VHH binders against Flagellar brake protein YcgR (ycgR). Designs and how they scored, part 187

Target 1, 263 residues: Flagellar brake protein YcgR (ycgR), of Thauera aminoaromatica (c4kar8)
Amino acid sequence: MAELSTPSPASPAPLDGGRGDELEKFTLRGARQILQLLQDLITHRGLITAHTGGGHSFMTAVLKVDEERGRVVLDPSPDPQANRRALAAPRLTCVTQLDGIRIQFPLVGLGEGQDKGRPALFAPLPAEMLRLQRREFYRLQVPLAHELSCLLKAEDLARKPVEVSARVIDIGAGGVAVVVPTGAAEFVIGGTLPACRLALPDGEPIELDLEVRNLNRQTQRNGTEQLRVGLRFAALPRAADTRIQRYIFKTERALNAKARGGL
Key: E = the ipSAE of ESMFold2; O = the ipSAE of OpenDDE; V2 = 0.75 times the mean of E and O plus 0.25 times the DockQ between their complexes.

## First folded at step 17 (VHH)

Design LB2 (from AX8 with Y101W; framework vhh_7pa5_2; at its last look DockQ between E and O 0.67; V2 from the best seeds 0.73)
Fold by ESMFold2-Fast, scan of step 17:
Structure LB2 (fold): chain B 263 residues (1-263), chain A 121 residues (1-121)
Amino acid sequence: as target 1 above (263 residues)
Amino acid sequence: QVQLVESGGGMVQPGGSLRLSCAASGFPFSSYAMSWVRRAPGKGPEWVSTISDSGGSESYADSVKGRFTISRDNAKNTLYLQMNSLKPEDTALYYCAREYWEDFGPWFDHWGQGTQVTVSS
């Protein structure tokens, strides 16, 4: 696979997740600021992951900024299929880091051609770029020993209700990622799973509504398949939010202590 | 401080083998999926392989399937890439990268300085 993840059959929902107002303060919209940041990515040889939708992505980098034509020039994928998907996509979501800062930007109107005899991808300069420090995008990777689970209320292929116990693999302020056996239920990006139950240590399960945001198939060493499902908290009561943040805080503290060789 | 330090690169002839290592420190290694990414001279970066946090699942770029094997030792905080049947087109700087997930999918929030692999006769 030229891609970071196994392709999902479901079409991806809008990638900003409706967080537009929250993220505005971290968004660069000035042409000079955008040009400078793109130039910094060239100087630091930033590794960019470009998401083309449907669970597909490829690696790229900024080759140059063509100010006269108002375009960014990118390395194509060595996989022709990835390039075809990118050219067919209505938009790309490009993500990288610079000095630990997450940098994200959309590209629309991707084309292909050559730059100084090299194959290249071209796009108009992005109208916006997002800059987030670690604190603003943090998700806790859940330790396997915690056996954290979420009971999902979903539907099978015939749209009949099913309940699936899913292992929680990461958790943040906005949602969780879970793994389920392939075929246990049908998930559709943008679909809502009502009245699911998140089991945290130190209390009763939290009842909450979850929106499906992402799907990726995973193959285990024994040949069994699992589905990784990204889920957004549709609405979260204050008490539930407090319990989730407390769990994240306590677990992060413990993991940091272990990494330092402390406790 | 998160650090990823690659080693094990070198010069080999076509058909040869190399094993790359990545020493991780400053974070709970066993909680993160890890990847190898390469960049050949005059070309863009290419994702090579990913391994899950437990080591229970793996994925590979089509160009390396059947020739490369990714593995990890969580007790030693070390990621490996066993490279067999090397071809001239495998010549590249190889980066160890930490995978991070957002709603839209995976990306890399840290990577090392890379280790050079050169496959020539």
Scores: ipSAE 0.752, ipTM 0.918, lowest interface PAE 0.9, mean pLDDT 85
Fold by ESMFold2, look of step 18:
Structure LB2 (fold): chain B 263 residues (1-263), chain A 121 residues (1-121)
Amino acid sequence: as target 1 above (263 residues)
Amino acid sequence: QVQLVESGGGMVQPGGSLRLSCAASGFPFSSYAMSWVRRAPGKGPEWVSTISDSGGSESYADSVKGRFTISRDNAKNTLYLQMNSLKPEDTALYYCAREYWEDFGPWFDHWGQGTQVTVSS
């Protein structure tokens, strides 16, 4: 079991991505380029996280590329339930890295079978692969000392409006992740939280519409449960984007100075 | 230049113990959640355990819960895995991995070369 999650039951899966037209320029579609990139993942023993939807994922690796049959061959999970979820999923979002570049690709039509007597998962070769440089996928890990928060306009279990002040744990160009106490609100993957307020240290709070993309329950050492909520910016005005990028840049510079090794 | 270097692997008898270490450099270690991932011979990778950036939250795969303990020393930029009551099924190459999150969930953006653990009579 790579990761245990408690997803909301009827929501759209987070696997569909959030910035399709902005990412087109980073998308590989050439068959030769795709085959070479998959082979590079095999050679470099890439650790792939495969997301099956509903907040579930498992780890895998590319075993081989079967060019004659146009298929990619993957390791199955040691957890039979993860394999069952993968086979039932309409789409698998695979993500890994190669030399600091984020590699992401969808697989559809996943099947199970044998590869030379060994259990394996099979899928047609992806028609596209996404290659993102660090700055295109980077999410700043927010220092606790900054006490960055986001006021969420959400609903409780009875679907009544509630406001929740949530600690921001990471922030990037496309969204934030926050932590909320158990029972503070009910979140639905794919749901929209309008008019939330992100508090940055250097100015007035930013009003944002957020979309819930991921939910993960965590148990702290003291036994209390909290919920990690992945939130995408539904729309981000240029002024808000500029302030977020300034915050990220200044904080990165400070953290990098502390952690400087050979760079 | 992000570097993760695992050590502490070796051969042990069933029921034995090992402690793995991972030396981290080139990034603000105390700002990242860290994980252990293992790959048994002829098998795909398997998530083992994750510890939050502060060390305040830990999680474990069911297969190791109660036997393995993840910890970190942020002053020394070091991640640890204490492995007790080892079983032959724990034989694997163990990787230290830096956890990264997107809106769709976690993934690993960096890992080391791994350290081999072999549990055999």
Scores: ipSAE 0.622, ipTM 0.877, lowest interface PAE 1.3, mean pLDDT 84
Fold by OpenDDE, look of step 18:
Structure LB2 (fold): chain B 263 residues (1-263), chain A 121 residues (1-121)
Amino acid sequence: as target 1 above (263 residues)
Amino acid sequence: QVQLVESGGGMVQPGGSLRLSCAASGFPFSSYAMSWVRRAPGKGPEWVSTISDSGGSESYADSVKGRFTISRDNAKNTLYLQMNSLKPEDTALYYCAREYWEDFGPWFDHWGQGTQVTVSS
């Protein structure tokens, strides 16, 4: 009778699948540090966005830290559907800021209950919290005048290959957000779009692989729907990375100059 | 330094209207999507509305659809929320928030101190 070794619970997926080693220095794992940071979030009434997966998120806040029970208490959403999604999610990705510092932490094992007679969400204390200063996660909002575009190689609903020219709305070291017409292609979160082309103003398009990370439907004033797609650089050559960084830096400088009345 | 300053809140009767404003400074306003978030007494925070950087796209929570209109004047670095047909349930502290996007999705990297809206008979 071979004792089926119960597979050790899979270590929670790293907060950032690709940059794990670089983020370690910004990751808090000490219990005291985590407790303090959560308490600071309470004190400052931090607005937290909790991502449940599938492109869904809801707003929350830390209400209480229960050290004795080793749990965090969160505000539920006023939207019952959001709460249902949260409870069904295997993991929440929580993100907020404190004093201009980005804070990210995972929550697993979410449950619902009451705290002092009020509905509340409960989760075990996070095992880790990431604190990042702006420089490391900066995404440039691309000026409309730059007309950055990305040619996406995707599939339609019939799985026929299609090329979609998408406007780039923001860009960072890790990826881009683009907008496409609804129905232009079928996107799957976690899916890879191979051999896409990112057009920068400074030269030839960059060929790169993109991973779909987020999908968000938006409605325009005219009633037209568009799809915002968050894309991660799956494989970025060093030369391409340098070009992207240069573009971001140059554009940011120009925008700041303009904001100061210099242009 | 990024600053967001909300104004225009107050007390209004049910069915009334208010217009909130948010003055933005310290960043290129026209390059960011902006949002309104609210927090009612004894409830969790709630996303209300978002407008794209150019103002070409808008989204609303179901609870405010048809009653609220988000707009922006990029020349004035100002975000607005026109609130019509106000209900007691709309009583909340309203925050102007700058939207930021990452691989996992959108979040708010800055918000103001908020402006109080009270809807009561």
Scores: ipSAE 0.875, ipTM 0.961, lowest interface PAE 0.5, mean pLDDT 88
ESMFold2 (binder alone), look of step 18: mean pLDDT 82; pTM 0.814

Design LB20 (from AX8 with E99Y; framework vhh_7pa5_2)
Fold by ESMFold2-Fast, scan of step 17:
Structure LB20 (fold): chain B 263 residues (1-263), chain A 121 residues (1-121)
Amino acid sequence: as target 1 above (263 residues)
Amino acid sequence: QVQLVESGGGMVQPGGSLRLSCAASGFPFSSYAMSWVRRAPGKGPEWVSTISDSGGSESYADSVKGRFTISRDNAKNTLYLQMNSLKPEDTALYYCARYYYEDFGPWFDHWGQGTQVTVSS
C-alpha cells in the first residue's frame, strides 16, 4: 500500500486545535486567493497528504488547476486500493506546507479520469482553505533537563479531588502532553481540569484550564507503567500565550545552536 | 532555517543496493520523526518509510517492506535509507521529509530537494 502509517508513540504528539470558530480568521474563502494558493502549491511541488478517513491516507500533488471547469487535478496514488478509498470517501482532507505555513483544505466530489492521456483524480475547487502559521501547529519536545511540570487538578477513581504533578513532555500553542503514573488520577476524554498550574522556568506558574484530548498507556524500560495525557488549553490569556511562545522559541533556538555546534 | 539535504543516489542494476543519507539542520532533529518519500517520473509522490524521533520504531510501505531499512543517527543529525534488492519500480527521486501527526493522521511540513535513484539494466 502507498498509505501512510504512524510509527510508535515516540512520534511528535498531535496538535490540539482551538475552537472551530477561532479558525475562521485563518480561513480563505476568496476564489482568487484559493486559485493562487493552489498554483503556488504546483510551483513549489508541494507534497500533499490526503486523508480519506478511517485512518487511511495517501500522498498526492496538484497537477493542474482548471479555472474554466472550476476543478483541481491531482496525482492518483500508485496503490489502486487507496484510490478506491478516496473515490468512495465523502470528503478528502488535504494537508501540506508552503513556506513553513500549514495549508489544509477539503475536497468533495472526487472523480477519476485522464489528464492528457494519464490517470488523474479530479475534484471541484475547494470553497475554503485553512492557513496556519507554525506557531499554531508546532510541538516542542521538552528537554528532560528543564524539569517542566504541570500540577493537574483532577479526580481519583472515587471522584474525589486530587492534585498530580505531571512531567511535561511536549508543548505547543494549543496544549501540552504530560506523563503521570498509571492510577494517579482518572482522566476522561473531553473532561476539563480547572485551575491547573504550568511551571515554566521564568516566573510564577501559569494557571490554566485544560481539556483532556488523548490518553495513551506506556510501559517504561524498568517495567513500570505511565499514562501519557494530551491536554488542550481551554482558555489561554494573552500573557500566558506570550510566555509559552517565548519558552518554545527560546528553547528551540538553544537546541538548534547545540545541534549545530554553537555550544 | 530548516534544511534537509539528501545524498547517496545513483544508478544501480536490479538486485543491487544503495544507501541514502539526509543531513538535517536548522531544527532539533532528535525531537522529530522523519520519513522518506519518493516520486517516480510522471507519477505522484509515494510514502516509503517513517522512523520515530528516538529510532525505536519504524514503519514501511508494503512495496518496500523487507528490502529497505530506515535508520537515524541523532548525534550526527542524519537520516538513512538502506535499499537492498532494488527493482526497476524503485526508480524515483527520493525525498527526506519531516513528519507530523494530527487528529486526522500524519503529514509532512518540510522536505529536501531529493536524490535520484535509477534502477536499470
Scores: ipSAE 0.698, ipTM 0.895, lowest interface PAE 1.2, mean pLDDT 83

Design LB21 (from AX8 with E99W; framework vhh_7pa5_2)
Fold by ESMFold2-Fast, scan of step 17:
Structure LB21 (fold): chain B 263 residues (1-263), chain A 121 residues (1-121)
Amino acid sequence: as target 1 above (263 residues)
Amino acid sequence: QVQLVESGGGMVQPGGSLRLSCAASGFPFSSYAMSWVRRAPGKGPEWVSTISDSGGSESYADSVKGRFTISRDNAKNTLYLQMNSLKPEDTALYYCARWYYEDFGPWFDHWGQGTQVTVSS
């Protein structure tokens, strides 16, 4: 998809989102399980978004699993540039869903060729696939009317302390995504921002330590550059967790009621 | 719980028009950007168009620019695709899809069963 080709200063987030052992129980590593899940994606005609890095992605689907050669066969993009980016990428991050469950897996060593006389992309079978079944990975898209903000404690290019008020665009049990003007602060993936303050509509700001997980730079139509920053809650107290969950559930309920006209 | 049900497909001659609809339920429709995606016989999926949650922004694949118009009615939880000047190359199963953002970027986390559009030559 051309519209998904927004430059990013960072590689796509790791398969595990940097959560390591937190996602281990949702990770499939058995060859038979991986083969079955890929076959299920074929059967259900799963739409896969493949991220090639640098903010680029394209749509694909699994055409077949070549078990004897240990390869998965994928539909190429109708966009030749997307195919070239995919072949040049050291890794693809593929994401899809099956029966409402998020499925994510890496592909390394992508090649091109033909399958039954038609162009195809080939990759070795993934060594792991992630299946996420938890509500804690749900992200509420924050209504603009809520004016949800997070005061970030960061550093500028000269490593001087700076405070940046960032608009929160989504929120979940594990973190938030915020938007800041480019150049407002220096962000390093894996870096920790201590004592940030998340301002929910009801009550006092919540003080949190946030870990930078990803960066995506976007240029608006008016020429203004914005940086989307994905932030993980590094040390979330139980009281803060409860309050964030209440906000998420209350807001989702209100949005559902509003969308139905209060029915 | 999340359901997306497409309708409005059919057979049409080249140059004709069709209006597709997608009825959404089980989630706060007005909080999500929505897309149309198509899959033609023997081809992989192709993105067609996206509309923002408010309807204030739209984008289109080059192959359909000027011919297709995406719109939404948040009060009715319905997504639309107005297709004009249809070509044989537009023959495909059309899906409505929900746009979801993760740290690695946007992706489609739900889609419907699709509605078939056939443009006969």
Scores: ipSAE 0.607, ipTM 0.870, lowest interface PAE 1.8, mean pLDDT 82

Design LB22 (from AX8 with E99Q; framework vhh_7pa5_2)
Fold by ESMFold2-Fast, scan of step 17:
Structure LB22 (fold): chain B 263 residues (1-263), chain A 121 residues (1-121)
Amino acid sequence: as target 1 above (263 residues)
Amino acid sequence: QVQLVESGGGMVQPGGSLRLSCAASGFPFSSYAMSWVRRAPGKGPEWVSTISDSGGSESYADSVKGRFTISRDNAKNTLYLQMNSLKPEDTALYYCARQYYEDFGPWFDHWGQGTQVTVSS
C-alpha cells in the first residue's frame, strides 16, 4: 500500500517471533532491574509505542510504577478505540528507547481505572524486558548504488525450485529485507529458504539460511507490484556476522559523512 | 550523536496557522522516515503524522487530516509540519521523531525536546 506506516493504525505485532533463544542474553528478568528501568522511562518521559496485535498500536508512556501492588501505570490513548483494543488484547508489546538503547517489554492483563483522579491503564509488572544496543536492532537502508543482492533459493507456485536474485533494501544484525517482483516465488511466513547467497562488496557471497518473517506487497508509482520480504538469519557463522557488521558500519559512516558534509 | 531540534511553536488563536520545523543532524536524514508526535498537558502522547524517507508518501492521524501537512527538505536535513485551522485541542508539546519499522511494526528510536503550541483565545 503506501510507503509509510504509523503507530495509530495497526502494526503486524509478531511478538519477538523466532528470536526468543537469540534474545535471551539481552533479556532482563531481575525484579530490581525491571523496576529501575521502568523508573528510568518515567524520568526520561519515554515515548512508548504499544502494539496490541491485529496490526493495531498506540502511543503511551509510563506514569508510575506501583511496586507495592506489583503493577505499572500507563497513559491511555486519546483515541477511545485504541484503548478498547488494548484492553481486549491478550498481550501488548511495548517498545521505546532510552539513550539510544531499544527497550521492549510485554504487558499481560491490562485493566483500566484512575490514578490521582485521571484515566489510566494498569498492568502487572512485566516478567522480562529486552535491552538492545543499536548494533543489535539497527537497520541500514542499503544505498541503491551498492546494488546489494541476495540469491534466494525458493519455490514457485507449482512448488518447483526457483532461484530469485532479490535486491536488498535494508540489512541489520538479525536479517535483511529484500524486494522481489510479485509472482517470482512463493513465500510462507515461518518458512526456511536454505543455502541462499548474500552478495556483499569485497569477497565471496555468504551462504546462509533465511527464515521468512514478514511479507508486504507494495505498489510502485509506475503501477508495478513488488513484494517486500523480511528475512531472518537462521544460523549466522561468526565470520559472516563479522562481514555483515563491517559492511553496515562502513556504509553508515560513509552516509553520515556525506550527510554532514552536505554531499 | 543523533540530534533533533524542533522550533516554530507559539501561541495562536483558534483558526490560526503555525509552521513547525525540525533540524536533524548526526545521521543520514534522507534514509529515515520521520514523524511528528504530540503530548498535551495531562494526556499521553499521540502520533500526528509520518513522511517517508523520500517524501513521496505521507500519513496523518484522523484528528489532523485536511488541516496539517507534513513535508521535508532532504538537502537541508529539515522536517516541517504546516498546521492550519488550529483548534484548542491541538494545544500540545510537538516532538520530531525518527521512525524505525521492524517486523512487529513502527516505533521511534529518537525524538527531540519538543516545541510548545498553544491554541487559545
Scores: ipSAE 0.718, ipTM 0.904, lowest interface PAE 1.0, mean pLDDT 84

Design LB23 (from AX8 with E99D; framework vhh_7pa5_2)
Fold by ESMFold2-Fast, scan of step 17:
Structure LB23 (fold): chain B 263 residues (1-263), chain A 121 residues (1-121)
Amino acid sequence: as target 1 above (263 residues)
Amino acid sequence: QVQLVESGGGMVQPGGSLRLSCAASGFPFSSYAMSWVRRAPGKGPEWVSTISDSGGSESYADSVKGRFTISRDNAKNTLYLQMNSLKPEDTALYYCARDYYEDFGPWFDHWGQGTQVTVSS
């Protein structure tokens, strides 16, 4: 049995789901750099998505940086339930962009109050902020015409083995996101799906092990639910990695050419 | 080189209608879910609506359900927001935003300059 260390409430969780060590070169830890970046988000009116866990998020923005008190002041959501979820969350994962660069940072110890007589959310300044250019962590949104699928080896509600053909909606160097029909299988975050088969347009399906990273239920307009599953490549042979990268590169080039004139 | 350009905003009386457009360029529009986000004076940003890459599914904030309709034309690389029964509370700068999905969930990796909607008598 592995022991899962639960960080103390004061300790930030690793950025991007435990890839913190790999992302250290993209991480800002200097107080001056963090203050300047937060100020740049104010100046450019950055639209921030704050993830509270369990598939929930809300829109916010930085109202001001209180350097003297060591805290950031944020716009609350107009949805009171979103604010309650945020205040109850052990951490927020905040994501935005500045000049096409992905900016990500954690906030812990969120409180509520007022700023100049208006409702506001308050948090201590983040100890770190991540700056990533898209090329480092790009995910191709898979064209519907490619009908890309992954045959998942999972378990049903009775814990019996089941094979599910899931549509791949995005793909990157580190994994795929798929849509699974409701009720087709059960998934557990951190669980491993062994010997799954990823079908690319050219060649034989790639056999690989996948780890469940996230689960998002989405309600369709007709009231039906779909499950979006984020899956990490647990181990990827070099030949498989090469094929996936070639598919991504070729598809991206073809889509960019189509967007520029339908050639 | 991703660019999103909103248009169609203006001044309208309560109960009126406006249709917003967003012209997308520099990326494969048909491969991305798209959203509308608004920012009212003195308030933070509020998500309004999202449409899937194919146009096959839509979602709306509770404040606009039944009044607003999101749509897209993938052949023209254009996103739309039809706004009916407008209220003073709908006064805001409206942004077209590109949805991006990562392991931690969806967020917006690009947005435009916005188009101003003012609802007043």
Scores: ipSAE 0.671, ipTM 0.892, lowest interface PAE 1.5, mean pLDDT 83

Design LB24 (from AX8 with E99H; framework vhh_7pa5_2)
Fold by ESMFold2-Fast, scan of step 17:
Structure LB24 (fold): chain B 263 residues (1-263), chain A 121 residues (1-121)
Amino acid sequence: as target 1 above (263 residues)
Amino acid sequence: QVQLVESGGGMVQPGGSLRLSCAASGFPFSSYAMSWVRRAPGKGPEWVSTISDSGGSESYADSVKGRFTISRDNAKNTLYLQMNSLKPEDTALYYCARHYYEDFGPWFDHWGQGTQVTVSS
């Protein structure tokens, strides 16, 4: 199949994650800017991942912008099943990059046809496109040696309060991803975990509220099951944000130096 | 800063084999899952395979399962694709791509120039 897959699949979360107002400053709505960006994707042969919902996605690219008819023309997937899912989806979320900038846009009203004798998908031009600099979307993969942990305050299956020390596997400006043993606690997408404690290598743990954004069950090579939980920072004090960003930048620099310096 | 350079493409007859390599630099290679993506003439891009950051897990497109093997050497910052039992349908430009995960799912934030594979008699 042509659909994007990983060894550890994850359930997609709503894109804005409740931060819709914060994304407004990165959103393009001008028709000229949208047309130019789509043309730039053609020029640079951008590889687009189109998400059709339910964890399904496929690869595509912009073939043409039909300015007169207000349409974008896309390559279909070589997998017929992926194309059927795309056509049945109420919305596609398309994501790519241009010069390291994340480009994202929705497509609604997808149809199929031909362009110059070749099969093609087409949709009305998007009314908006999101442009995010790397610093806004970047997630640091946390080195195992750092033993980064987050003490989660959650509930078990019997609604009894439990504290779970979870390993942090990635961290970014907007949140963390953690892993917990299956059955350690009950998580609900959209639920809030209050007063959790994020332990960074230096200093006191940071107390913060976390919102559950996604859940993904994984089976490891040794047969052990674990749950990957994506958590959004519900509210982040400036001091906490500064400490998290400092950790991310310091660790990224150290990893880059190790990779390039042969250390 | 980030650089991905593919090599190892060429011309082979149906049933032949090729091994592709991707040399990564400018980022902590061992911290990222990596993928191979291909684009055949007259067709859109197709995801081929993904390998986790540790190499502990792999996934493949149905069209290449059992014929292709993805692997990596984190000490050498190199990604590989061993292609066996090649078919004319495997003719494509093959890209090395850096896997990136967001809340909505995976995508690619960097890819190389590609290396051409042509399978014909």
Scores: ipSAE 0.695, ipTM 0.896, lowest interface PAE 1.2, mean pLDDT 84

Design LB25 (from AX8 with Y100W; framework vhh_7pa5_2)
Fold by ESMFold2-Fast, scan of step 17:
Structure LB25 (fold): chain B 263 residues (1-263), chain A 121 residues (1-121)
Amino acid sequence: as target 1 above (263 residues)
Amino acid sequence: QVQLVESGGGMVQPGGSLRLSCAASGFPFSSYAMSWVRRAPGKGPEWVSTISDSGGSESYADSVKGRFTISRDNAKNTLYLQMNSLKPEDTALYYCAREWYEDFGPWFDHWGQGTQVTVSS
């Protein structure tokens, strides 16, 4: 006779530490709404990727929602190592889509057992679920030919103001990724770069505040080192948001047309 | 507007071969990593294989490594899965999926309706 693992009670965890504050308006916290969304994932047979940390993940799906016990039941991985990593992880980050909308939720206190005689994973119902339209998470890879740039108003190591012209390598509704030479400026995750200027085609540069979200050191094939900086739009005027979305849509359409051949 | 349409499934004997295709439309196919995911009756989904946007790198689940080959033709907006030495446990609905990468890792933001592969004698 197999016995069900007993998960410990867990505190609610934020969905995305780097973007938690700005994602609150897209976060569902109502029990009824969470239950309905989980049921929708069952109905639509959602393919869920569960991230266990350290670059590890596995595929799963919601098998059922046990409202009386406050639990969600999930398919285990066919890989026993993935299941062991999941059970040992303090938190799973589960992500999927429903009608093109990104659905993301944390699971804490994962246990294992059986459902109707078949192996299953169990967890307490998530306290929150994120629901994002594609426009909120999509990033367009910027064609080199567009020469898209952002003039960053940053500081050096001595806290003196410096201006850095950075090439924009990707752009989305929520921000941009840029590349700068290593050492050009000091970047601190969570720090704000005020009054930066994003140069889009068909108009004057957009002046906006950017928040540093991530940093990644890169070595190019030619041996040059550069820093990739992920930047969030801290506050975005409606007109600027419209121009960015138009640029993204127009560029994606043009790239798709070029790949097929055409105008 | 994003569409992924799988084809090429069917019934085959153990040890046989099948080639699956996925026709992509509504997005710049050459800018996305693509994957195959399968779901067997009564089991959860299983990731099978991923190919980078350029086709320069590939990865496979241990269960299919050495037997399956993922490939793509960016000029035709088509993803392929060549399946050799098929086993009964490969019986599943096979989905073509578009990969998206976030700070926490990859996930799939679109997939097709799937194509059925049945391996039996």
Scores: ipSAE 0.742, ipTM 0.914, lowest interface PAE 1.1, mean pLDDT 83

